# Ledger of designs, part 8: VH-VL binders against q9yfq1

Target 1, 117 residues: q9yfq1
Amino acid sequence: MLPVNPRDLEKMMRRLGIKVEQLSADEARIVLGSGETMVFRSPTVIVMRAKGQPPMVYLVGDYTVEKPREETAAEITEEDVALVAEQAGVSMEEARKALEESGGDIAEAILRLKGEE
Short names: E, the ipSAE of ESMFold2; O, the ipSAE of OpenDDE; V2, 0.75 times the mean of E and O plus 0.25 times the DockQ between their complexes.

## First folded at step 2 (VH-VL; framework fv_siltartoxatug)

Design s4a (at its last look DockQ between E and O 0.07; V2 from the best seeds 0.00; counts 0 for: pae E 17.6 > 2, placed apart)
Fold by ESMFold2, look of step 2:
Structure s4a (fold): chain C 117 residues (1-117), chain A 119 residues (1-119), chain B 107 residues (1-107)
Amino acid sequence: as target 1 above (117 residues)
Amino acid sequence: QVQLQESGAGLVKPSETLSLTCGVAGGSFSGYYLSWIRQPPGKGLEWIGRIYHSGSTSYNPSLKSRVTISVDTSKSQFSLKLSSVTAADTAVYYCARGRWLQLRYFDYWGQGTLVTVSS
Amino acid sequence: DIQMTQSPSILSASVGDRVTITCRASQSISSWLAWYQQKPGKAPTLVIYKASSLESGVPSRFSGTESGTEFTLTISSLQPDDFATYYCQQYNSYPLTFGQGTKLEIK
């Protein structure tokens, strides 16, 4: 349950013949079989390599889960922007931005806009 | 599990109005493009039109003067009216919807209902 | 209107064959094309969307490709369940339009 210090982990594993590399990353994404994506922002990435074995990767950090978004499913029309603007009580510009950030998901865009107010 | 079901009269007289209703169950109704598609016996598919929960419609230009699609969100239903029918309007009529919001291809189809236009 | 032309109109094949059906758009539709399978007396079922993406639950023997305005559905090893009529549909522009169909029959 307690966090493992990556530097100490690296030294411990190296003594056992396991090479440990810590990488910094702006983002990491895991696309699941369900189509959902785990999104890690600024995670610590630890790669462990043993001779003759597949590498193992350890991700440390908070993440969010994004639903699948299809390019064709996310067509944003001016009608959709107007719908979001009217129902959320915001400008067309704010509605368009929220729709774009929500991948064209009208319900999500409205919820985000109402939650921000 | 989204399910679509067409209903309405299967026999319509020439010059009268064809009227069908599609019930949508097992999922949300709002945010989807809800379409009517028809298929004359032994022939191909023809998109008739679609409606959005706002009431906004798009119709096939070949049918536009005769078609009305409407929606009743409280009943999770949408309807097709095709006026001034002839024998050429005899077809299996399907309602259809995409899996995700605003898709213009169709994951879910009703079973289809044959409407015959005869004298 | 964007016209979708399928070829061949009828294709005779045997179980195990590799079959190819083509669909040509009258103008550019990007990748916005779907393929459907239809059995007699039943509604169409989605096979492929976005020209090459397999719908969930569709066997991997189905695949789609595109080149310009020409789109191809391939079944790598035909199974008895695959004998049906196949339609392409463009969803680039309204009105949405279908190809005339390709009937895949037992030889």
Scores: ipSAE 0.000, ipTM 0.533, lowest interface PAE 17.6, mean pLDDT 83
Fold by OpenDDE, look of step 2:
Structure s4a (fold): chain C 117 residues (1-117), chain A 119 residues (1-119), chain B 107 residues (1-107)
Amino acid sequence: as target 1 above (117 residues)
Amino acid sequence: QVQLQESGAGLVKPSETLSLTCGVAGGSFSGYYLSWIRQPPGKGLEWIGRIYHSGSTSYNPSLKSRVTISVDTSKSQFSLKLSSVTAADTAVYYCARGRWLQLRYFDYWGQGTLVTVSS
Amino acid sequence: DIQMTQSPSILSASVGDRVTITCRASQSISSWLAWYQQKPGKAPTLVIYKASSLESGVPSRFSGTESGTEFTLTISSLQPDDFATYYCQQYNSYPLTFGQGTKLEIK
């Protein structure tokens, strides 16, 4: 129900007795529970303060979602790679990559590969 | 926010089976490695094992013969069973999870639960 | 198994000091090394991941470096809240293993 325009938002909040401050930021990041990070470039930041409540921050701007970089595993065996390749119907290289991303978990690797189908 | 919580009996007799459950709330359960880690009083940390939602497990070889980790995706829970316990198994037991799917370090921890092995 | 040798076991320092904790892996672990802080009666909290990446919310006075199989955690200027036990942990291969820990205590 909040307006997209920061000016209109400020006006609305002031009418409600909420103190509003606009800030300029080069970047804002929100780390989500999923592990992903929302990255805002040059957002408008609006801080709203009401008596007896924690401040609220309103971010206005485009954002991208970044994922953590996937990691490799050292315990991957050729047998594991072959098994994953066979079960998922993919090449050894694809199977290896999936296993590396899955920390050597065969079941996880297979599920990952099948999910990409 | 993601929260993990251990539950189970805090006292176990020698030779019996230690049984703990970890509930995962406030975040995704499936797709993440879920681990058990323990810490004897005044000592360091020991990784016990981990489980994936598929049921795939990896155990510390030092405990493999006695450890079983299971998962109940419908309840967003996973469990630890450690058989044939001795005084050496007395420890604070933590459940833990990484922030991202296959991370093998731990962003989220339960508060830990002390399990004492005593007659 | 990969052994993580952490040193020193005990480190006494004062507020404002620069301190360094070292962790050495018995074999290559690439950059797959994490550091944790643990206070009495509490669960560990993540400080550094991938050897040098600072966890969100952790003060910038914390930093991590790597050189071969040697890893360091540095606190540039100790604050009262930093006195705790620190652990390194490798996640290059199973089983996951921790260092023995370093108790950072006030001098």
Scores: ipSAE 0.031, ipTM 0.695, lowest interface PAE 4.0, mean pLDDT 90
ESMFold2 (binder alone), look of step 2: mean pLDDT 93; pTM 0.952

Design s4b (at its last look DockQ between E and O 0.02; V2 from the best seeds 0.00; counts 0 for: pae E 21.3 > 2, placed apart)
Fold by OpenDDE, look of step 2:
Structure s4b (fold): chain C 117 residues (1-117), chain A 119 residues (1-119), chain B 107 residues (1-107)
Amino acid sequence: as target 1 above (117 residues)
Amino acid sequence: QVQLQESGAGLVKPSETLSLTCGVAGGSFSGYYLSWIRQPPGKGLEWIGEIYHSGSTSYNPSLKSRVTISVDTSKSQFSLKLSSVTAADTAVYYCARGRWLQLRYFDYWGQGTLVTVSS
Amino acid sequence: DIQMTQSPSILSASVGDRVTITCRASQSIDSWLAWYQQKPGKAPTLVIYKASSLESGVPSRFSGTESGTEFTLTISSLQPDDFATYYCQQYNSYPLTFGQGTKLEIK
């Protein structure tokens, strides 16, 4: 049985010879196979390492489940591509791919492209 | 969990039309490009074409004249028709879903269905 | 069409080996390349996307690199479960195209 609070969990794991690191995060997201996303706000993150084993990460906190936004993902239009290309100073092909990766979000696409500069 | 499932006749006569349907369950249908991909026995993969939920399609030029892909969003299904089939069209046919709405690599696949063209 | 030339066609190796599969595009595809693993009688499964991004759930022994129009899939230490056929696929331009495949078999 694992304790409920992160401090007690950390203490227990240390007694078991497991190296424990506690981190603070503003947000943690877990994308599930179903397409849903678990969103943790300000969770406590506990990383546990044991010799010869992959690290284990515990997220402690309340979470919400976001359904895949039925984003009526509007088809990316040529106009959208042109807009992104112009704003980010990139080729039409690069703009298109950025838009695709951004789910058609023009603002995000532009930010993504500019961040690569 | 997102699941794709192909269905249709596994045997088609030469010159007839191959007809398959793919059902999408457990995940988003709308907003993703849906593709048909085929694989002849012992050979590689060939992209046939894709469709968006709006009905917009793109086809491989090698098959364009014979291929029709349609979508029924109300049933979460999309279909493939390949006319004037020959032995060369014998293959395992897969339906697949692209990632992140409009990205054109595939994270979900059907198990595939063998279609044999024979007299 | 963009041709994806994959090599070698057949690769024989042993458990524990480091292996590399190469895919060369006939023209620039930027980083828009995916790698798939396919086992007999099964559908392909995604391994790598955007040339070097590891798909969730795929072991870290898999990695992808790019240099110009040349792309590689590397398995640092082969496991029994890794023997399969691998395909690269470009998604830069229509029509989408795959490499011919590399059959990774046990020596």
Scores: ipSAE 0.006, ipTM 0.624, lowest interface PAE 11.5, mean pLDDT 89
Fold by ESMFold2, look of step 2:
Structure s4b (fold): chain C 117 residues (1-117), chain A 119 residues (1-119), chain B 107 residues (1-107)
Amino acid sequence: as target 1 above (117 residues)
Amino acid sequence: QVQLQESGAGLVKPSETLSLTCGVAGGSFSGYYLSWIRQPPGKGLEWIGEIYHSGSTSYNPSLKSRVTISVDTSKSQFSLKLSSVTAADTAVYYCARGRWLQLRYFDYWGQGTLVTVSS
Amino acid sequence: DIQMTQSPSILSASVGDRVTITCRASQSIDSWLAWYQQKPGKAPTLVIYKASSLESGVPSRFSGTESGTEFTLTISSLQPDDFATYYCQQYNSYPLTFGQGTKLEIK
């Protein structure tokens, strides 16, 4: 069980020869085998390293569990369409169709359109 | 292009176990939830349950005590067992999958197989 | 369990009619609702997902709307191919539940 205060943890681990680094994170996500996602908002992220061991990462903070989200064409924004249209040199309508066919993947949509031209 | 095909015995005696298999072809099996859904003749649709490729399941509470869904990822197959059947379990049984990962609406359906419970 | 109540159970209509089918959820389901069409002897086919998004290949005469816990499927000009049974399905919460169906019959 780790101390709640990350700085106390670092001092204790330093005395034991274990390198502890705290990272500043805006968000952390753990995608579970069930398909649900644990979402941490502004967590404290602690990386512990000892020579000859794989690094350990601890997330400290509250989290929520989110259900999977739909990856349909309804998630396509006008900004996405405009970006595809500009980069591929096509109309907004052509770009929208390519994005819908690519499941909203901008890079894939651009590559498909460039392959057509 | 994902295709689903149900198979199994179409006639089951009361009190015995209904057993069906769904084969999944033409698409990824990993990362998707696979469902069984049934429809009694002339009636509506009932979700039975789902399975993830890891073996994790969720069942309709109305059937939970009698239902087992399992998966064989190496064969891209998953199965349904429904124990202690009665005439009320007579239905067309469908297997189904969503088009996109983690979605629980169903664009990919098997053809359906009628299972009749009668002696 | 979230109960999905469809109305009407049977709807008689003529080619060219504008028809609406409603589905009411017993509690909030956000927009996580799908509509299916089913012909006799066949599996259901997806028409609408996320309450209002039209599935690829579905004619534009189909549309979906929502207001609170009430959802509607509209066919703006009924065609012969549209006579079928329609089901709504929520996917907000387990267990996944369907409405009891609306049979759309030719008059």
Scores: ipSAE 0.000, ipTM 0.508, lowest interface PAE 21.3, mean pLDDT 83
ESMFold2 (binder alone), look of step 2: mean pLDDT 91; pTM 0.942

Design s4c (at its last look DockQ between E and O 0.02; V2 from the best seeds 0.00; counts 0 for: pae E 14.2 > 2, placed apart)
Fold by OpenDDE, look of step 2:
Structure s4c (fold): chain C 117 residues (1-117), chain A 119 residues (1-119), chain B 107 residues (1-107)
Amino acid sequence: as target 1 above (117 residues)
Amino acid sequence: QVQLQESGAGLVKPSETLSLTCGVAGGSFSGYYLSWIRQPPGKGLEWIGYIYHSGSTYYNPSLKSRVTISVDTSKSQFSLKLSSVTAADTAVYYCARGRWLQLRYFDYWGQGTLVTVSS
Amino acid sequence: DIQMTQSPSILSASVGDRVTITCRASQSISSWLAWYQQKPGKAPTLVIYKASSLESGVPSRFSGTESGTEFTLTISSLQPDDFATYYCQQYNSYPLTFGQGTKLEIK
């Protein structure tokens, strides 16, 4: 079992002849096979290097799991907002909000606006 | 680059169900609207419907009662089923996607596949 | 449904000609109009979107305009590669609808 304390980990690895480098990162992301993403905020990054082997990276810190990213506000087009607004009979602002909440799914956005969801 | 490719039987008997699949490769699948569009020989284009990766769909009212579009994100595929076909359903069927995440217009098209309804 | 009516259905022209195809919507579609080019045996290709925005890679001789519910696709100087069938498509409202097409053929 590896120690959680980065300092202790470094000592352990050095005893094993492994070069250890500690880095600070603002963010680290791991995209999992499931499509989810582990997001580390301000983690400690420990890089371990051994001769003849690929580097090993050890992330130390709390993380959150994010679902696959859907549409962001920046990716929503005016055409789509207008389309939703027209179909649902709402303002552009309301349509935009609905689209944002629906991850860009026009059908879902319309349903939300019409109170069917 | 994004590539779409239709596949399925090119001949269907009247009253049976037309079934096609579109494979999406070379780009993102999830998050985009995916549409089916058809074109009878020598005629114009008719939008059939779309599906979003979430499974949300909208069908052209003219075909709604007979159309089912499904998606398999794990395979990067989406499919079209059109039931109770007649000669009027004979057409080149295209799958299409837009450049944008949202449904707007179509800048990526499959090559199209001809489906003939005949006894 | 919003009907898109194109005119003319057939247009005969020569290389070098300036040609204009018109599409009229049965009701307001704002600027949510696209133009496609289709050659025989091929899928349509996007030419114009948002009524007047030229798709990347499309020659500058293509242009689009809008006036109310009327939209035009213009080719300033027709080239041999431009002979095809053109379609307009509105994306203002569901269901999405296309014009009946305009076949641009060589005179």
Scores: ipSAE 0.014, ipTM 0.647, lowest interface PAE 7.9, mean pLDDT 88
Fold by ESMFold2, look of step 2:
Structure s4c (fold): chain C 117 residues (1-117), chain A 119 residues (1-119), chain B 107 residues (1-107)
Amino acid sequence: as target 1 above (117 residues)
Amino acid sequence: QVQLQESGAGLVKPSETLSLTCGVAGGSFSGYYLSWIRQPPGKGLEWIGYIYHSGSTYYNPSLKSRVTISVDTSKSQFSLKLSSVTAADTAVYYCARGRWLQLRYFDYWGQGTLVTVSS
Amino acid sequence: DIQMTQSPSILSASVGDRVTITCRASQSISSWLAWYQQKPGKAPTLVIYKASSLESGVPSRFSGTESGTEFTLTISSLQPDDFATYYCQQYNSYPLTFGQGTKLEIK
């Protein structure tokens, strides 16, 4: 049977050629592809190394998520609105609302407008 | 020692959903990637996808729209659902496991179960 | 997708022969290749991982080598238990892919 406690698990990993190191950290941050950041306060960090493999790192602990900055929505231009209106065949007002709802993403705004027609 | 065992219906009608369960005995799910692999009769092997203990999954793009893999850690089981099956989905289906934290090759395999898609 | 091409598809040999089976990747896969043995009606079993590392419990007559994108499984003195179908599998990138297999038959 596999061990159920942490000490026995570490011994089993060592017998399999996997080196395990536990670290204490004050903070850890993971920046996601979305721009959001996972913020861990005082996590336990476990580093595992096997011969011929990249190191593996595990974070254990609670985290909060910080949202990305709102850069796109703040930069909607009248040129963008006109482009959406022209491509989707709608009024400037309709195009502006779609663009605002799409966070300034022109392609998304056009697709939403065409999909609703 | 770790033992894997597939179970589920051996006959599935076209357009229905193939559903299989793999039981894992003599070992833990923690830190392991669990895969489904299939082999049409007389043919080679095709990797379907994996699931990790946390529920995270990755599916072969060739099957992605039809595949769902799920895990029930409390029962030491993980499952495969393949929707909208045709005769081309007739195969022996294997569940397989890699070494701890290893997702890329398989040192433990179930016996396999033949699933036939027939009217 | 990385294609794995095995050769030969069928290999006839006698007990005691030295046998080689070749697998070629369509692009670089570093050393991330495994070899499996499969007997009729049974699941595959791991023989070699990381191109040349012998799985525990596998006889030492099995060995693996690599050169560029070409990988070779060698059985130095064929035994009756070795007649089976052999598959290579790359694990460098997803999707994981297998060679089409080499059936090793008794002459």
Scores: ipSAE 0.005, ipTM 0.525, lowest interface PAE 14.2, mean pLDDT 83
ESMFold2 (binder alone), look of step 2: mean pLDDT 91; pTM 0.941

## First folded at step 4 (VH-VL)

Design g1 (framework fv_siltartoxatug)
Fold by ESMFold2-Fast, scan of step 4:
Structure g1 (fold): chain C 117 residues (1-117), chain A 119 residues (1-119), chain B 107 residues (1-107)
Amino acid sequence: as target 1 above (117 residues)
Amino acid sequence: QVQLQESGAGLVKPSETLSLTCGVAGGSFSGYYLSWIRQPPGKGLEWIGYIYHSGRTYYNPSLKSRVTISVDTSKSQFSLKLSSVTAADTAVYYCARGSYSRWRYFDYWGQGTLVTVSS
Amino acid sequence: DIQMTQSPSILSASVGDRVTITCRASQSISSWLAWYQQKPGKAPTLVIYKASSLESGVPSRFSGTESGTEFTLTISSLQPDDFATYYCQQYNSYPLTFGQGTKLEIK
C-alpha cells in the first residue's frame, strides 16, 4: 500500500467530519511496553478531534530506537562506606567491596557482611 | 563553627596519671567520633583512641592497658587519662574530630597541648 | 598493625617546582588514605582523603594518586605557603596509623 502522508490523512478525516489540526514539533517520544523509546526528530504531528471522543494524535517521520535507560545505581560515597563499616564492624575496604557487590545498597551490604546465608 | 580545645596540666611526674580534657564548642556531640592523637617532640603522630557520644570507645592496643577515654555530654567535653607515665609519654596531645562519614580521619583538630613527663 | 612508610624524609624544593611525596602501606588499604599538612607549632590540617579527594578549601595544586599499596601526594607549582611537614594516614583498619612524615623545606 501507498504511505498516507499528513496532508492526505487530514483531507480524509475532514471528509468524515473530524476536525484536523497540524502541529509543528521539534521532537516526539513514545515509550513502548518493552521499555524502549521511539524518538522522532521534527515529526509532522496531526491532532484529530471527533465529538464526544478523546483526541487522536498521528505522528509521521523517521524514528530511532533508544534502549531503556538503566536506573542509575546510587553512587558509592565515602559516607556510605563509613556507615557500612561502622554498622558491620569491618574495615573500610571490606565495606566498600560489600557496597560494590550490592550496587550501593547499604542495607544489603550490611546483610552480606553479617548475614548467615 | 565547631572548635576543639585541650586543657590540663602540662607537667606530670613519672609513674603518675596524665589527665587531659577536650572542650567541644559550636556543635552537637551526636554523630561525632572524638579521638586523642599524640606527637612526641620532633616525631610523628600516634593515634590513641576514640569515643562516641554514647560512651563507646576503642583504644590503640599498644596503650589499652593504660588509657581511659570518657565523655561528659552535659559539659560538652571528653577526656583522656593515661596511667603510669614515663618520659616516652612526653608529647603534644591533640583532640580531633571525625564526622559520622569521616570517623576514621580528621577534619578538625584542637590546637594541641604539650605534656612533659619529668621529675 | 599496618605500617606506613614515607619517602623521602626531607625534600628540598624551590617555589614553582613540582614535588611528589610517596607513602607505602605494608598491606592493602584500598583507597583508605588521608594526607595532612603540619606547619611548625600548629596542628595538622586535612589535605586529601580517600587517596585522591581534595578537602574543601585546599588549593587545586594539591593532588593524590594511588597504585596498589603505593600512594603519592603531588604539589604542582609549589608556593611559599606549602613548606611544611606532610603525613599520610591509613584508615582501613584499627589501629589508625600514620607515616613518619616528609619535611618539605626551601632549597
Scores: ipSAE 0.007, ipTM 0.550, lowest interface PAE 10.0, mean pLDDT 82

Design g10 (framework fv_cofetuzumab)
Fold by ESMFold2-Fast, scan of step 4:
Structure g10 (fold): chain C 117 residues (1-117), chain A 121 residues (1-121), chain B 111 residues (1-111)
Amino acid sequence: as target 1 above (117 residues)
Amino acid sequence: QVQLVQSGPEVKKPGASVKVSCKASGYTFTGYYVHWVRQAPGKRLEWIGVINPNSGGTSNNQDFKGRVTMTRDTSASTAYMELSRLRSEDTAVYYCARVSWYGSRSYFDYWGQGTSVTVSS
Amino acid sequence: EIVLTQSPATLSLSPGERATLSCRASQSVSSYGSSYMHWYQQKPGQAPRLLIYDASNRATGIPARFSGSGSGTDFTLTISSLEPEDFAVYYCQQSSNWPYTFGGGTKLEIK
C-alpha cells in the first residue's frame, strides 16, 4: 500500500529507488476520453520517476467535472440532418439523433447509421 | 460503438519481422491509450507495451526491449506493433486493447479480435 | 515484477452453483484506498472481456451475478449462480506496477 502523505510516500519510494517530487499547483485539468474535463483546484502533484520507466503522476485533491467545451461541439443544422438522412437512408429524426451522438460530425453519423443492421 | 479491428493472420520464418495493425473507430483515437498483449497457445496473457496515440510516446515490457516497436498513424486512426527477430516461442495471438488512463488504473475496456502469428520453419 | 497466482487452476461446477475464484499477488496492489486488480473472461477463440475493474466495480453490461472483492494481496471473483455461458477461463490482472501482469487463469468447466 502507498502512503497517502506526500512526505511519507517520498521516504518509501526513495527506499525503492524511485525519485519523488512534490509540487503545489494552482490548477490541473485532465481531458477525459468522454470529452469531459476533470478540474482540480489547488491540488498536490506528486511525480515519481524510476530509471527506465515512464513517470507516474498522482494528483491529490478534490475535483469537479466540466462538460465538453461548446466550441468543440458543432451546431447541428437542418441541412446537415437532411444530408445524413438522405445518404444513410434513414428518417430525419434518426439522423438528428446520430448527429447529436457524434457531436455534429456528419461522416461519423453516416458511418454509425450505415453500420447498423 | 467502439471497435478495434486488427490485421489478418501471419505465418513467418524464425528471424523475420511481423507488423500487426489495429484500426480504431467509434471514439477519438488520440484520446485513449492503445496497449498490446499476446497469448501463446494454452498460456497466460502477456503485456507487451503501450502507445499514446496523441504524442507517439511508448512504454514497453522489458522482456521485449530491442525487438518491439509501436507506432501509430493518427490520420488513419491505426496503431501498429512490429516484433522483430522472431522465434518459435513468439507464436501467439496478439491483441490490441484500449485504456482510458495510463498508469496505475490501466484496465482494458475494449479489445481487438486478435491476430494469429505463427513462427515456424 | 508482481506475480499473480490464481487458484484453483480448474474449477468443476454445475449450473446454479456459486463459483469462487482466487487471485493472490506477490506484493500489495493497493494504494490510496484503491486496489488495482481487474478480472477478465475469455472464451475459446475470443478476445478477453472485462468483467471487474479496481477490485470490485462491474464493467458496463456485466450481469449482477459477477462480483469482485479483496484488497492488498488477496482478491476474489464470485459468480453467485452459474449460467451455462459462464463456463470459460478467468484471468486477473494488476496495474499497480510495471510491467502489468496477468494470472495463470482459472478454467471454469461443467462437472
Scores: ipSAE 0.000, ipTM 0.505, lowest interface PAE 18.7, mean pLDDT 80

Design g11 (framework fv_cofetuzumab)
Fold by ESMFold2-Fast, scan of step 4:
Structure g11 (fold): chain C 117 residues (1-117), chain A 121 residues (1-121), chain B 111 residues (1-111)
Amino acid sequence: as target 1 above (117 residues)
Amino acid sequence: QVQLVQSGPEVKKPGASVKVSCKASGYTFTGYYVHWVRQAPGKRLEWIGYINPNSGGTSNNQDFKGRVTMTRDTSASTAYMELSRLRSEDTAVYYCARVSYYGRGSYFDYWGQGTSVTVSS
Amino acid sequence: EIVLTQSPATLSLSPGERATLSCRASQSVSSYGSSYMHWYQQKPGQAPRLLIYDASNRATGIPARFSGSGSGTDFTLTISSLEPEDFAVYYCQQSSNWPYTFGGGTKLEIK
């Protein structure tokens, strides 16, 4: 079992030659393959780096699981693609892909393309 | 607000099965595990097991292996616990309870009112 | 299976007095700075009510007179000044290992 306490985890990783950095976060969200989202409130975020390896991120804290956004079985129309493309300033192909990823939700597709929340 | 409402009392003969329901309201049913705990008259609480309402996955106390089945109906926000091959020592109040989904460190923040199950000949 | 032993089995006190309830685990329920011990209050005919989680955190709506402490195998629930409504049975519960287990309870009764 991996240590859940940040201080103990840092001590253990130091013994293994791993550099440990602790970050403060207000929230963390992990979108699972099921469509569910694990929501951590005020977690401790620990980033561990070993030379020559990608970083490992360790989240410590309570979490809850949010229900996935219900899929609307909406058909993607050319009119919707054109609207998203014009509003977001992207190609029709990029707009269609964003609409597919949002389940036909025009507002969500526009937000994804503009990089906004 | 958060509420867990259980089915009414049951009287069963030895060898029968009983199915207790637990209807959740006031929160996202699939966001929290539902655990089952029982208490025989004058005795300590005994953990039976849990179900993840989202996946339907369960984990049961070995003492109940082969006799307990946990299920849920997400459309009705209801969890079920069925105990088969009842014995007189299964006479108890059965509770459902909600747990945050974080594994170790799980505690029961909201409880159903309890369902009395009496097993007698 | 982790066995939880609560003592005393019965504690007779008067309103206004301090109550100290103990729970001992057969093996450590603490890991990496966290202690997976929780306390519940149960009144006759009612479901248990969460008081303290993770050894020392008060649950929502629980009065400040209730406090929890301890780590490893030894845990304590303290009620600083008893109110009439505090006379009930108290159970500890561990979530460090499956199966989750409860103590035998301490009955707090009026002297």
Scores: ipSAE 0.000, ipTM 0.509, lowest interface PAE 19.0, mean pLDDT 81

